# Ledger of designs, part 7: VH-VL binders against Large ribosomal subunit protein uL6 (rpl6)

Target 1, 180 residues: Large ribosomal subunit protein uL6 (rpl6), of Picrophilus torridus (q6l1b1)
Amino acid sequence: MIKWTEQAEIKLPDDVQATMENNELKIKGKLGEASRIFRDNYVKAYIEGSSVKIATSKNNKYTKGIVGTWYSETKLLIEGVTKGFEYHMKIDFTHFPMRVSVRGDKLIVENFLGEKSPRSAKIVDGCKVSVKGDRITINGIDKRKIGETAANIERATYIRHFDARVFQDGIFLLKGEVNE

## First folded at step 4 (VH-VL)

Design b26 (from rB2 with heavy chain N57E; framework fv_refanezumab)
Fold by ESMFold2-Fast, scan of step 4:
Formats: structure tokens, sequence, C-alpha cells
Structure b26 (fold): chain C 180 residues (1-180), chain A 121 residues (1-121), chain B 112 residues (1-112)
């Protein structure tokens, strides 16, 4: 029927296990398990031997883009379960010293621009957030969830009626990855 | 014996909704993506988007976001186009068309006969 | 988005004579990795759906008479009907599938 042409191959490290079921690639390593859904009419991902392979039945700009995306996502899943990821954020304030703390699944920001009501940011499941001085560290095995957590934190300190000449207060991403 | 058979013409009032069907036969429905193409009276062809028949995931062209919904019923090899909050400018013939999957081409090798949707008060 | 422009908008050709329709894309539809032009041609008669004639710029679809041929590369493409027959009266559309599909405005072919 359909003719499949192999486009990419990602070799699995010896300490990593992969399964593909219902279009979901699950990768398990020493730090845990992470997964991604890979669904398409003309692109498929499958496990053969010790590798994840990506094949196409159509050769066009869109399918080649999908191959590239799935290739990158697979490599990130492997890196996440073997090494993990770490994001760094900086707390910056000018006139009102804001207090940042972690309570359960939320990061709480108090005294932002002198506001009486605290602001909060959801910590996505699977992420660990630590606050020390003016630095926030986000650790996890799923890079997408870490990025979402960082975006939630940054958005929590978004200034309404912003005037760049007056206020630069907020919590900002400093560095995406620091893994050795 | 590949065939795409669409539902009959529809006459609707502004603000109503319509659901057009496209029933496939003669091939494995999930092996090929299904596209929707619109042709307004006296106008050319306008691609609306496609639906992945294996996953059910739709992709819409920029002009067809919001009121337009692509869906499937794989048990009866049928694709659907639903248009909500109908406007006069939605008056057109709507075609379903199959991707040319085996030849590694996004050209459309089989087309439905078209469904005329007329929106008038 | 890739804009497809056809010329002429309409033409009249005598039976048995050569008909030529041109199609220009706003950017190249030639993919360097496979060296293919992502370009198709369709024929549409009144009250009927379009019919695929040519894909990959020059490959004729099964069942299409050999008087139909496609040529060109990159941004300039031509559909040629070597000897016009009465049944060839229709509107012809070019389509690119290098990016999200877009069609030319159509060329109406008539006999006179």
Amino acid sequence: as target 1 above (180 residues)
Amino acid sequence: QVQLVQSGSELKKPGASVKVSCKASGYTFTDYAMNWVRQAPGQGLEWMGWINTYTGEPTYADDFTGRFVFSLDTSVSTAYLQISSLKAEDTAVYYCARDFGYEWSDAFDYWGQGTLVTVSS
Amino acid sequence: DIVMTQSPDSLAVSLGERATINCKSSQSVLYSSDNKNYLAWYQQKPGQPPKLLIYWASTRESGVPDRFSGSGSGTDFTLTISSLQAEDVAVYYCQQYYDFPTFGQGTKLEIK
C-alpha cells in the first residue's frame, strides 16, 4: 500500500528504554519517564532495534518540517530522562522589594510594585522550583514543562500600563540550560 | 472505484449552521488526508484546510479559522465540514478532495461532486 | 503565502491548434532536496469538480490524454494542449503544494 521512506534515526543510549503505543513515544531513563504524542497521516515514528526511527510516505515541505520537529523532540526526551534540564530566572525590583516564595504548586510574589494582593504562577507538574536570593531555579526532565513554568512566572510579573522609562520590575529568564 | 460522495445542496438563513458530509469508498479511508476547497459563484478555487484522517487533527487556512470545523467518522469513512453563524459570503460550492498520497504529492487526485450552500434571508 | 498568477485570463483557440497557458509563482516551488517542482494543473468544466491533469509540473495523471503536457521550473510554468479538441473547453487552474496549497485565478479556454 503506502510506501515509507526512512528520514531520520535516533540511537537510544544503553540506559534508556522506549515504547511506542497509540502514537505516544514514552522514554524512560534514570531520572524518570517523559512522553510525546507523534501523530500524522504521512509521518510515523517507530522503534526498531535500539533506535527511534522517523519515516515519511510523502515528500514535501510539511512532512520534512514534522520530521525535524519529531527528531528534535525525541532528542530532548532522551536528554531530559538522562541529564535533566535547568532554567535560571532573576528577580529584579527597583522601589518595592518583592518577596518570592514557593507554596505547593505555586510561586507566590508579594509586594510587587507595592501591590497589596499577591501574584501567583502555576508550577507545572514535574517541575521543581527553588528560590535563593534574587535567583529562581527550575529543574525537570521535560523541557516543554520547564518552559511553561518559566513563562507562567514571567507573566505573573507583567506590568499593566507599562512605561519603560520608569519601571523594569519583574522576573526574567536568564539562561535556558546549564547542564554539564 | 475510488469515490467521494457529498451530501445534497443546502439553503440556510444567516446565523444558522450547516454540516456537509463527504463519504469515501474504494480505498482505506485513513491512508489519505482529506482536504476542503471552496468555490464562490463565478470565482476560482480556495483551499480551506485539511483533516488528518488517521488522527482526526484539523488544519485550517488563515481565512477559515473560527466558524469552520472539520471532523470525521472513521467507522463510516466520512469527513464533515461544519459552518456556524452562516453569512451571505459563505454562499459557495464546497468540495472535499483527497491527497495524492502514493505519488508523494499534495495534488488532489479525487474530488467529491461538490455541495452548494446558499445563505439568504 | 505563495501567490499564483495565470496568464492569459481567457483565450480562444481553433480546433486542432496549440493552446498555451502560463502560471507564475511569487516564489520558487522547486525543492532543492528532491529537485522536484511542487506544481499541479487542473481542468474544471461547468457544474463539475476539478480534475487533476498534471502533478510534479510535468507528470501526467493516469488517463489524461498525451496532448496535455506540463513544463517549466522554479517560478514559471506552462500547460500545453498540442491539438485542441472540443472536450477541452474548460477553466484551467495551476496549484502549488510547496507550502499550504494555493491556486491561480484560472484561465478560461474557448473555441472560436
Scores: ipSAE 0.029, ipTM 0.559, lowest interface PAE 5.4, mean pLDDT 87

Design b27 (from rB2 with heavy chain N57Y; framework fv_refanezumab)
Fold by ESMFold2-Fast, scan of step 4:
Structure b27 (fold): chain C 180 residues (1-180), chain A 121 residues (1-121), chain B 112 residues (1-112)
Amino acid sequence: as target 1 above (180 residues)
Amino acid sequence: QVQLVQSGSELKKPGASVKVSCKASGYTFTDYAMNWVRQAPGQGLEWMGWINTYTGYPTYADDFTGRFVFSLDTSVSTAYLQISSLKAEDTAVYYCARDFGYEWSDAFDYWGQGTLVTVSS
Amino acid sequence: DIVMTQSPDSLAVSLGERATINCKSSQSVLYSSDNKNYLAWYQQKPGQPPKLLIYWASTRESGVPDRFSGSGSGTDFTLTISSLQAEDVAVYYCQQYYDFPTFGQGTKLEIK
């Protein structure tokens, strides 16, 4: 039989519940529910008592790397459902004042580099985006989804190489912080 | 420059305990697993196990369960090997060794200088 | 566990001549998913820790002289020193990392 060796253990806080079904780890806490798919041939994650455990059937660099990744992802899921995350972005413009607003599931940027056609960025589900002055705040319980939303926003204001030295306009990530 | 520096030689009586240290420098300690390898006088190399420096979780080879404990202190980039209830057959040079990071190989690219543990009555 | 067996236990080779050390594993250390042999070779001189020479059966570690080469696949592996130098006197070990690591018993290389 396959011999599994435990490599990591993450203890769940008393107010957090975890379930593992179809290779998906779901973590529920006071702020909501977040999940990750943990699928691999030589690494498994499972729930035992009040802990999430990670075990391997082969010892090599590949499996050691996956254990580290799943360990950190599990800790981030727990942090997200208990404290949440908050990312900050800054609106910068040089020549044309850009107007930023949230409409439905999109962030809309008007007057970017004087363009008449607005640019847009998809807000990933589970994220709340708010604009105040030159600051954009992204709140959520899933750090990966917040990061994806920030990347979408930054990408929406990307300047092609021909203008990069003249214009430094854009929306840029300032800091990722845990929301209390 | 990557270095693994181990504690000095130990002379112990049967039944005593010993704790060997391995201090890493020149790299991010938690990016690489730390292995322990034993070499009895005039004998070959014997892998004892490894500790995940990121999670702190130890894995032991079958012959090294029970009396052997791997631990670490990440604040000082140091791994430890503790042997309890020492026996004469534990007399050996104990090496710490880092996993080789290139191309996902688990070969050992850097080794400590070794710690001689002598158990005699 | 996987048993590693080296041959010969010791050999003497004249300076400038070729030295060949063999290593056999009790089961294949070739991983079908990446088609790599999980095998390394080490050099150990008296009073020193082992030094990595070869990994992935044939890839030479940085700083290791070109005269060292590794070959073989599956269960049969060879370490070759094309032109023996005085500094090459040492014990050589093969090691598999396909499963929990195991070492061969070592081959002592001496000058003839």
Scores: ipSAE 0.009, ipTM 0.554, lowest interface PAE 8.1, mean pLDDT 87

Design b28 (from rB2 with heavy chain T59Y; framework fv_refanezumab)
Fold by ESMFold2-Fast, scan of step 4:
Structure b28 (fold): chain C 180 residues (1-180), chain A 121 residues (1-121), chain B 112 residues (1-112)
Amino acid sequence: as target 1 above (180 residues)
Amino acid sequence: QVQLVQSGSELKKPGASVKVSCKASGYTFTDYAMNWVRQAPGQGLEWMGWINTYTGNPYYADDFTGRFVFSLDTSVSTAYLQISSLKAEDTAVYYCARDFGYEWSDAFDYWGQGTLVTVSS
Amino acid sequence: DIVMTQSPDSLAVSLGERATINCKSSQSVLYSSDNKNYLAWYQQKPGQPPKLLIYWASTRESGVPDRFSGSGSGTDFTLTISSLQAEDVAVYYCQQYYDFPTFGQGTKLEIK
């Protein structure tokens, strides 16, 4: 006898729509549409009424971990399409003032530690990056894509070589905020 | 009383397709998942995936995505395995097997007799 | 992917004598919450489909003779046939169902 045991339920807000097709959960809200692939042999996610439900055909450490991950990712998809996400980064330099600008799908850093060649960071599709003074703001509805963009920017200003006085120059993540 | 009866052997050329059937009797078809297991000549058993007979949802092991399709016809208690674009390495006995289904168990309590699919030019 | 390894690959035993087949899993198939080992044993005779003998590592399937027994826990399992009969000549497979189902490579049992 097939036994699917419901492990989790995420109630959808009134202004949010969800669809499940080909193991892909798509969530649509006022700010846009975001999706995640939820594929596993013993764990399934499905739409029932106004809820996303997660069920297992096995109950063990492996499936419990997957249920927790999918539950968390589903909540983030809902938050993203209703409120969106905003990450803040700080431009910090000691001797050579960095010039940071956005050009197309890249963030360009000039004069990093006085370097002749500019550095660049890829802005992941679906993210909006803004620079004002010493602050960089990354906005989007997909938290993974915002995190990837922030990581790209941080890596672009990574300092590998140090002398006795450690340089603190770089672009660093401050905090993530939901901006409404 | 529980019985799984599969269709007869098939001889196909590379590039052809084949559809193997597995007819269940002696129990409520939709109460138990159906699995497919392959055994190449002189080799061991290889799990291909399963289909939930209640929901109709198939699940494929990594090596059996793309050319392999699990389906069912609940009205005649029959599960199907379709293989497209056949290759010589698809030559094997294909078994359907009922998921035991007892409290999170994927042991297979009943098996079809097997269908030999031979792919040669 | 949990890898199942059986030993020996082949075994010859005299009629009436004890046969033992071993099975190792690459990780534990014991689920701590229900304290069950997700391990099964099958018998396959030439030209026939596999037949379930043992599930939950030590529970004998209905209709299986009591000379067949399963033991072990975690990663090390044994199938024992206490007194070999002529009809027991077959290939034996272990299978885990803790994760995606995987089978051992099989052990061929012959009469000596």
Scores: ipSAE 0.006, ipTM 0.481, lowest interface PAE 10.9, mean pLDDT 85

Design b29 (from rB2 with heavy chain A33G; framework fv_refanezumab)
Fold by ESMFold2-Fast, scan of step 4:
Structure b29 (fold): chain C 180 residues (1-180), chain A 121 residues (1-121), chain B 112 residues (1-112)
Amino acid sequence: as target 1 above (180 residues)
Amino acid sequence: QVQLVQSGSELKKPGASVKVSCKASGYTFTDYGMNWVRQAPGQGLEWMGWINTYTGNPTYADDFTGRFVFSLDTSVSTAYLQISSLKAEDTAVYYCARDFGYEWSDAFDYWGQGTLVTVSS
Amino acid sequence: DIVMTQSPDSLAVSLGERATINCKSSQSVLYSSDNKNYLAWYQQKPGQPPKLLIYWASTRESGVPDRFSGSGSGTDFTLTISSLQAEDVAVYYCQQYYDFPTFGQGTKLEIK
């Protein structure tokens, strides 16, 4: 039979609830619920008392790497549902003023480098995007989804037909941190 | 009765592709990782990497990145090794081997019979 | 990577005599937390896949004759066959599993 050894323990704050079902860890807090799938042959995550615990059946370099990853992801889920995350992006243009707006689940960029056809970026579910002046703010409780949304926005203004060192028009990430 | 049964020998031209199969039986396929080990003619054993049968995620040793791909079909308890752009130096017997689950060991308790892949022009 | 070095490359022993094969790792494969050596030994006969003989440096796999024994700790390990039988003619490999698996170059055992 498989022998398990506890490798890590993450104590849940009093205002946070965790459940483990079908290899999916769900963390619930005041800002909502976020989840991650933790599947592996030799690493398992489980709930015991007021803690999330991670155990291994093999003790080698890569299983300890997985433990570290799941530990960090669990901490981020807790921070997300208690504090939330906020990413800031900046709108930069030279001669053609860009018009940036949110329409449904998309961020729309008009007049990018004078282009007639607008560009768009998918806003990942669970993210809230707002535009004020030259700033874009992305808020959410899932750091991975916020990062994906920011990447989508950056890609929407990628310059492939011009030397990017000469033309710096685009939307760029300024800050990606946990809220105060 | 645990068995790992591999596909038959292959004779290929340089630049061709080959796909070796390893069918497991006698245990729960997703409870144990599957490893690939190569042995060139007259040479020793060389670990190529493994695939996590539960997640499907492969891990390759440094010398086996790029042209080598590990994959699974869990519905038929089969692991696959695909080698693209074959070169003469790929000539070897390729083994699949199961992780030994007893007492947290990464030793290999069951091995396939081996598949000889010969690359010749 | 942890490099495994065996000695000798080949060995000839008379039937009924003791055979000794050595294995050295480039760094310790002893895990301090459980005090176990992450080291295995395999036997490979011509035309056959390797067969696991020993794991945890000294634990015999089920079905392996008691004339096979493993010893050592840290970086230096030994496989001993106390009384050589004809069917023991094979190449023997050590393997560490403390990190990503690596094998020694093999020791060919023959009858004198």
Scores: ipSAE 0.047, ipTM 0.616, lowest interface PAE 6.8, mean pLDDT 87

Design b3 (from rB2 with light chain P101F; framework fv_refanezumab)
Fold by ESMFold2-Fast, scan of step 4:
Structure b3 (fold): chain C 180 residues (1-180), chain A 121 residues (1-121), chain B 112 residues (1-112)
Amino acid sequence: as target 1 above (180 residues)
Amino acid sequence: QVQLVQSGSELKKPGASVKVSCKASGYTFTDYAMNWVRQAPGQGLEWMGWINTYTGNPTYADDFTGRFVFSLDTSVSTAYLQISSLKAEDTAVYYCARDFGYEWSDAFDYWGQGTLVTVSS
Amino acid sequence: DIVMTQSPDSLAVSLGERATINCKSSQSVLYSSDNKNYLAWYQQKPGQPPKLLIYWASTRESGVPDRFSGSGSGTDFTLTISSLQAEDVAVYYCQQYYDFFTFGQGTKLEIK
């Protein structure tokens, strides 16, 4: 018999449901459902009462790291389905006014540095992107998917130039305006 | 009864490759990680790394990256150590060993009998 | 990496007498959260795989004779055989499992 010791406990809010099936933790709240796969020899996550618990059968540097990671991921899943995540990006241009719009699953950038061909960025499924003035807002319940969408948008306006001081045009994540 | 049974001795030329097996029985294979330990003739024990039997992810000690590969076949409860581009200094007995399952020690409670790999030029 | 150093490299003791083997770690293997020393001792006889004797610095593995005992804490550990018997001729290794695994270089125990 394997002997397990509880290492961490994350209490579920009253309006949140959790299930564990096939090593997949699914968290459901008012904003939707999100999940993560938690697999390991010596670390397990399970539901007991109104809490998600993380236990180990071995204590070493490796398992301590995994406990920390699963604890953080579980808290992010709960935050996502109850409050959601919102990232803000700013549209910056000097001489050539960019036109930014959302078309289907893509963000389209027109007139970037006066370019005739539009640029595009993939909006990851589960994310909602809106453009208002010089601000872009990305909303979703999965922080990983929101981060990926923001990165896609930044890459779409990347400038391959020898001196960044000449051009500061682009779409950039606003530090300090991330709602977690 | 917990047992780890390793494949038989090998005699190889420099530059060849070898694959050592370690078959587990008497317990649930994926409940415990499998470690590999090397012992050169007349020398002490060197931990080479381990493989997580549930995820298949290997972790190698610094001296055992590159030519050494840990793998699994969970359908037959077997762990493998492959060494490529064999060198004379790889001549050693190679052991598989399980983490201690009860009382939560990471000490190695069960060991294979060892596989002698001789690299001769 | 934690370096494990044993002393002496070899030891000759008469049958029935006490044998003492020392092990030092380059940093503490005492984990403050559970107050346990992550240290084991193994016995290896010629032609055989190592056999676990002691874990958690002082806990004797099932089936190991009571003449074997482990002691120490932090960085300094000792394996003691209270009354040496012929079958105890072997190489003894300490091992830390605090940060992955490293072994001492071994201590060869012989009969005088």
Scores: ipSAE 0.007, ipTM 0.533, lowest interface PAE 8.2, mean pLDDT 86

Design b30 (from rB2 with heavy chain A33S; framework fv_refanezumab)
Fold by ESMFold2-Fast, scan of step 4:
Structure b30 (fold): chain C 180 residues (1-180), chain A 121 residues (1-121), chain B 112 residues (1-112)
Amino acid sequence: as target 1 above (180 residues)
Amino acid sequence: QVQLVQSGSELKKPGASVKVSCKASGYTFTDYSMNWVRQAPGQGLEWMGWINTYTGNPTYADDFTGRFVFSLDTSVSTAYLQISSLKAEDTAVYYCARDFGYEWSDAFDYWGQGTLVTVSS
Amino acid sequence: DIVMTQSPDSLAVSLGERATINCKSSQSVLYSSDNKNYLAWYQQKPGQPPKLLIYWASTRESGVPDRFSGSGSGTDFTLTISSLQAEDVAVYYCQQYYDFPTFGQGTKLEIK
């Protein structure tokens, strides 16, 4: 048997349940269920008692980085299923007022830099997007999915001109997530 | 380039304590774990345990629980082995050794020169 | 714990001849997930710390002469010195790192 040494422990709140199957950590709380795949040859995550533990079979900068990442991700999964996350984005334009709306699983941007064809951004499942004035709010329990949705929205207003520095129009992340 | 330099020999009476140091240079101290290996006079090598240099968490082999303590001072890239309540059976050369790391094996690629600890009256 | 047993305890070989040292583990040190043997070989000369020669059963450490080679898998391993030189007089140890590290008792190599 490979030698494993415990490196980190995350205590689960009383109202949170965790399961580990096929290298996937699933965390269930009052707001829902979120999961992450934790797969590595030298780092493992497992459940012991009421805690998620992370152990290593090698100790160096690469494994310490992975331990830190999995520790942070596990804490974010717990926070997400208990409190949830909220991201805020701002609509900025100079000369052409952008029209932003949500249609199904997409955010639609019309009149970006005066373009006739609308642009769109995929809303990742599990996220709720709302638009009010120059503000966009993204809500969800999975911080990665919220981040992915925000990135999709920013990409939808990406300027690929040789003169891009002349324009600062776009939709930008105003602030990181906040607790509900 | 890579060096592990240990403290000098110690002559102690039974019941005393000793603290051996192992100063690392030529690499990033926290990127590799530090191991301790004992060699009694005329005997072979015996692994005592290791310490995670980033977290400070020690792991001890079964024969080295209780009286043996591994610690670090990362500000000076130094690992320590402390032995309390010394017994005659603790007489040995104590080595620190770096494991090979993630991209290589858990074999020990660099060793300190050894510290002789003699326990006698 | 995994017990490592070397044979012979001592060996005398003439200069230029082949030296063979054997190491047996009480259980397999071959890990099925990566297909690697968690086995190393060390050389210790009088008054010096051990020096790593071989890791992963057969991979030679940088700077180690080509005459040193490791072979074997599972529970049976061999260190071979193809043409013994005077500087090779030393005690040789095998070590497993499949679980908590353990060493063989050592094999003393002398010139005949």
Scores: ipSAE 0.013, ipTM 0.562, lowest interface PAE 7.5, mean pLDDT 87

Design b31 (from rB2 with heavy chain N35H; framework fv_refanezumab)
Fold by ESMFold2-Fast, scan of step 4:
Structure b31 (fold): chain C 180 residues (1-180), chain A 121 residues (1-121), chain B 112 residues (1-112)
Amino acid sequence: as target 1 above (180 residues)
Amino acid sequence: QVQLVQSGSELKKPGASVKVSCKASGYTFTDYAMHWVRQAPGQGLEWMGWINTYTGNPTYADDFTGRFVFSLDTSVSTAYLQISSLKAEDTAVYYCARDFGYEWSDAFDYWGQGTLVTVSS
Amino acid sequence: DIVMTQSPDSLAVSLGERATINCKSSQSVLYSSDNKNYLAWYQQKPGQPPKLLIYWASTRESGVPDRFSGSGSGTDFTLTISSLQAEDVAVYYCQQYYDFPTFGQGTKLEIK
């Protein structure tokens, strides 16, 4: 028989519900529902009482790493559905004032480096993007989706054919201004 | 019965790429991890790493990062080892081996017959 | 990284006599939670893949002859063949699986 040894426990807040179906952990709170797939040959996650527990069938540095990762991901799911996440980005231009706006599921950048054609960045489903002055705010309950949206926006203003020392225009993630 | 069948021998030039296959039969492919083990001519066994057959996530031993890639096609119960930018020192027999199971942790109960990869100009 | 060291590198034993192969790990492979030694022994004949003989240091794999036995705990392990037969000529490897797998360098067993 497979022997499982409990390695970690994450206690659920009173206002949070968790289900484990098809190797997918679903966490539901006041702001919505978010999920992660937790599937591994030697590590399992399961719900017992008011806690999410993580157990291993063998002890080595690989399984310890997975336990740590799933522990952190579970805490992020709980934080997301109870408090949410907020990422901040800064619009920065040197010579050509760029115009940034949200149009449907895209962020549109006009006049980037004086370009006539607008650039666009996909806003990942579940994220809300707001533009105010030189700041962009991305809100959501799934930290991975917010990160993907921020990366899409940074990529849309990537400078390929200009000397970066001369042109430092772009839209950049602000470190330390993320809701913790 | 449980069987692991690997692709045939390969003769490659330095700088080329090779892809070795390991087809499993006789058990549920995703219930057991698959490992790769290298054996240079006249030398001992060297563990390269493993791939989680449930998730597709590979784990590499320190000496096998970069040029070595483990992958799967679960629809045909097959694991793959790709080696890029081949060097003469990659000349070896490469084995796939099935993890013994959850209770025994990284012992190998079934092995492929081995695939000889020769890198020579 | 757990280093596995076998001794001797090669061994010649007469038919019907006892053969002993030693294996030492650089740190203990005894898991405290289940009190099992995560150590295996393999037999490899020329041109063939390795064959599992022993796991958990002393448990014989199904189909392996009774003359093969494993012993030891912690860092020092022994594979014993009580009465050597001609088909036992092979290279023998110990392997730890307490951490990421590592093999001993192998012991070549020959008939005297």
Scores: ipSAE 0.000, ipTM 0.506, lowest interface PAE 11.4, mean pLDDT 85

Design b32 (from rB2 with heavy chain Y54W; framework fv_refanezumab)
Fold by ESMFold2-Fast, scan of step 4:
Structure b32 (fold): chain C 180 residues (1-180), chain A 121 residues (1-121), chain B 112 residues (1-112)
Amino acid sequence: as target 1 above (180 residues)
Amino acid sequence: QVQLVQSGSELKKPGASVKVSCKASGYTFTDYAMNWVRQAPGQGLEWMGWINTWTGNPTYADDFTGRFVFSLDTSVSTAYLQISSLKAEDTAVYYCARDFGYEWSDAFDYWGQGTLVTVSS
Amino acid sequence: DIVMTQSPDSLAVSLGERATINCKSSQSVLYSSDNKNYLAWYQQKPGQPPKLLIYWASTRESGVPDRFSGSGSGTDFTLTISSLQAEDVAVYYCQQYYDFPTFGQGTKLEIK
């Protein structure tokens, strides 16, 4: 007989609602709704009372890893819809002042290393990007989408054809994110 | 007594589809996961994936994504394997096997008799 | 994935003599938290499905004769048949279940 054993419990804050449908956990809070797909044959996530619970039908390295991942992802979904996430990036240049602006769903970088062609980075849906002086701020409720947007921005200023020891210009993620 | 009884052999042309059944008896169907294992002629065993009989959720090994679909009909305690767009290399005996979930083991304690699927022009 | 390698590919043993089959995993299948080796052994006779012999590396399945024994830990495992009988002629497979299941290539056991 397969028996399900509860491995983890995440209690929902009073202002947060959770639903599970088609293996998708949706968490709704004051800042919006975010979701993750939790599908596995040995591990299940379900709503019971005011908690998200994670149970296993096996207890081995594989299932423990998945429980840990789903536990962490669930906590990030709750944090995102209650506090949100904020990533900070710094614009750094040596000789050619780069100009950074947001146009539609893209961040545009002009004058990078004196290049005539502007560079661009895709802003992932659900993220808000703001530029003030030498700082770029990315806000959103889904940490994965914010991380993807930050990576897109950093990649847009990647120095492919130059020795990085000579040129250190770019847009870089500042160590540590601020939760708002 | 626990039994897994599979459907009979199939002879198909390339591009056709086949659906193999595995009927369980002698235990509560939804208490044990069902696995699929392939064995090509004269070759060893390949685990294809499994399906949770309670949730209906399938998991496929990397080599068995796309054309292979695991499904269930819990009302008749039956698991199904469907293979679409059949290729000659799909020629094999396909086994269903019950997950030996006791003591957290993914060893397979009961097996179907196997279904030979032959794909030839 | 975890690769399972058996040796030898085939062996011939006289009736009543000891048969030894080896299995090596590409990484350890011993889980430190429960101190168990996630390894099984199967017997397959021509025209038949595999039959579970051993699980947890050394635990004999119900109804399996005591001449069958499993040993080893971590990456190196052995299936031993202490006194070969005629009905033991088969292909033997090791299988890990530390991660998604993978089987060894099989060892064919024949009478000498």
Scores: ipSAE 0.006, ipTM 0.478, lowest interface PAE 12.5, mean pLDDT 85

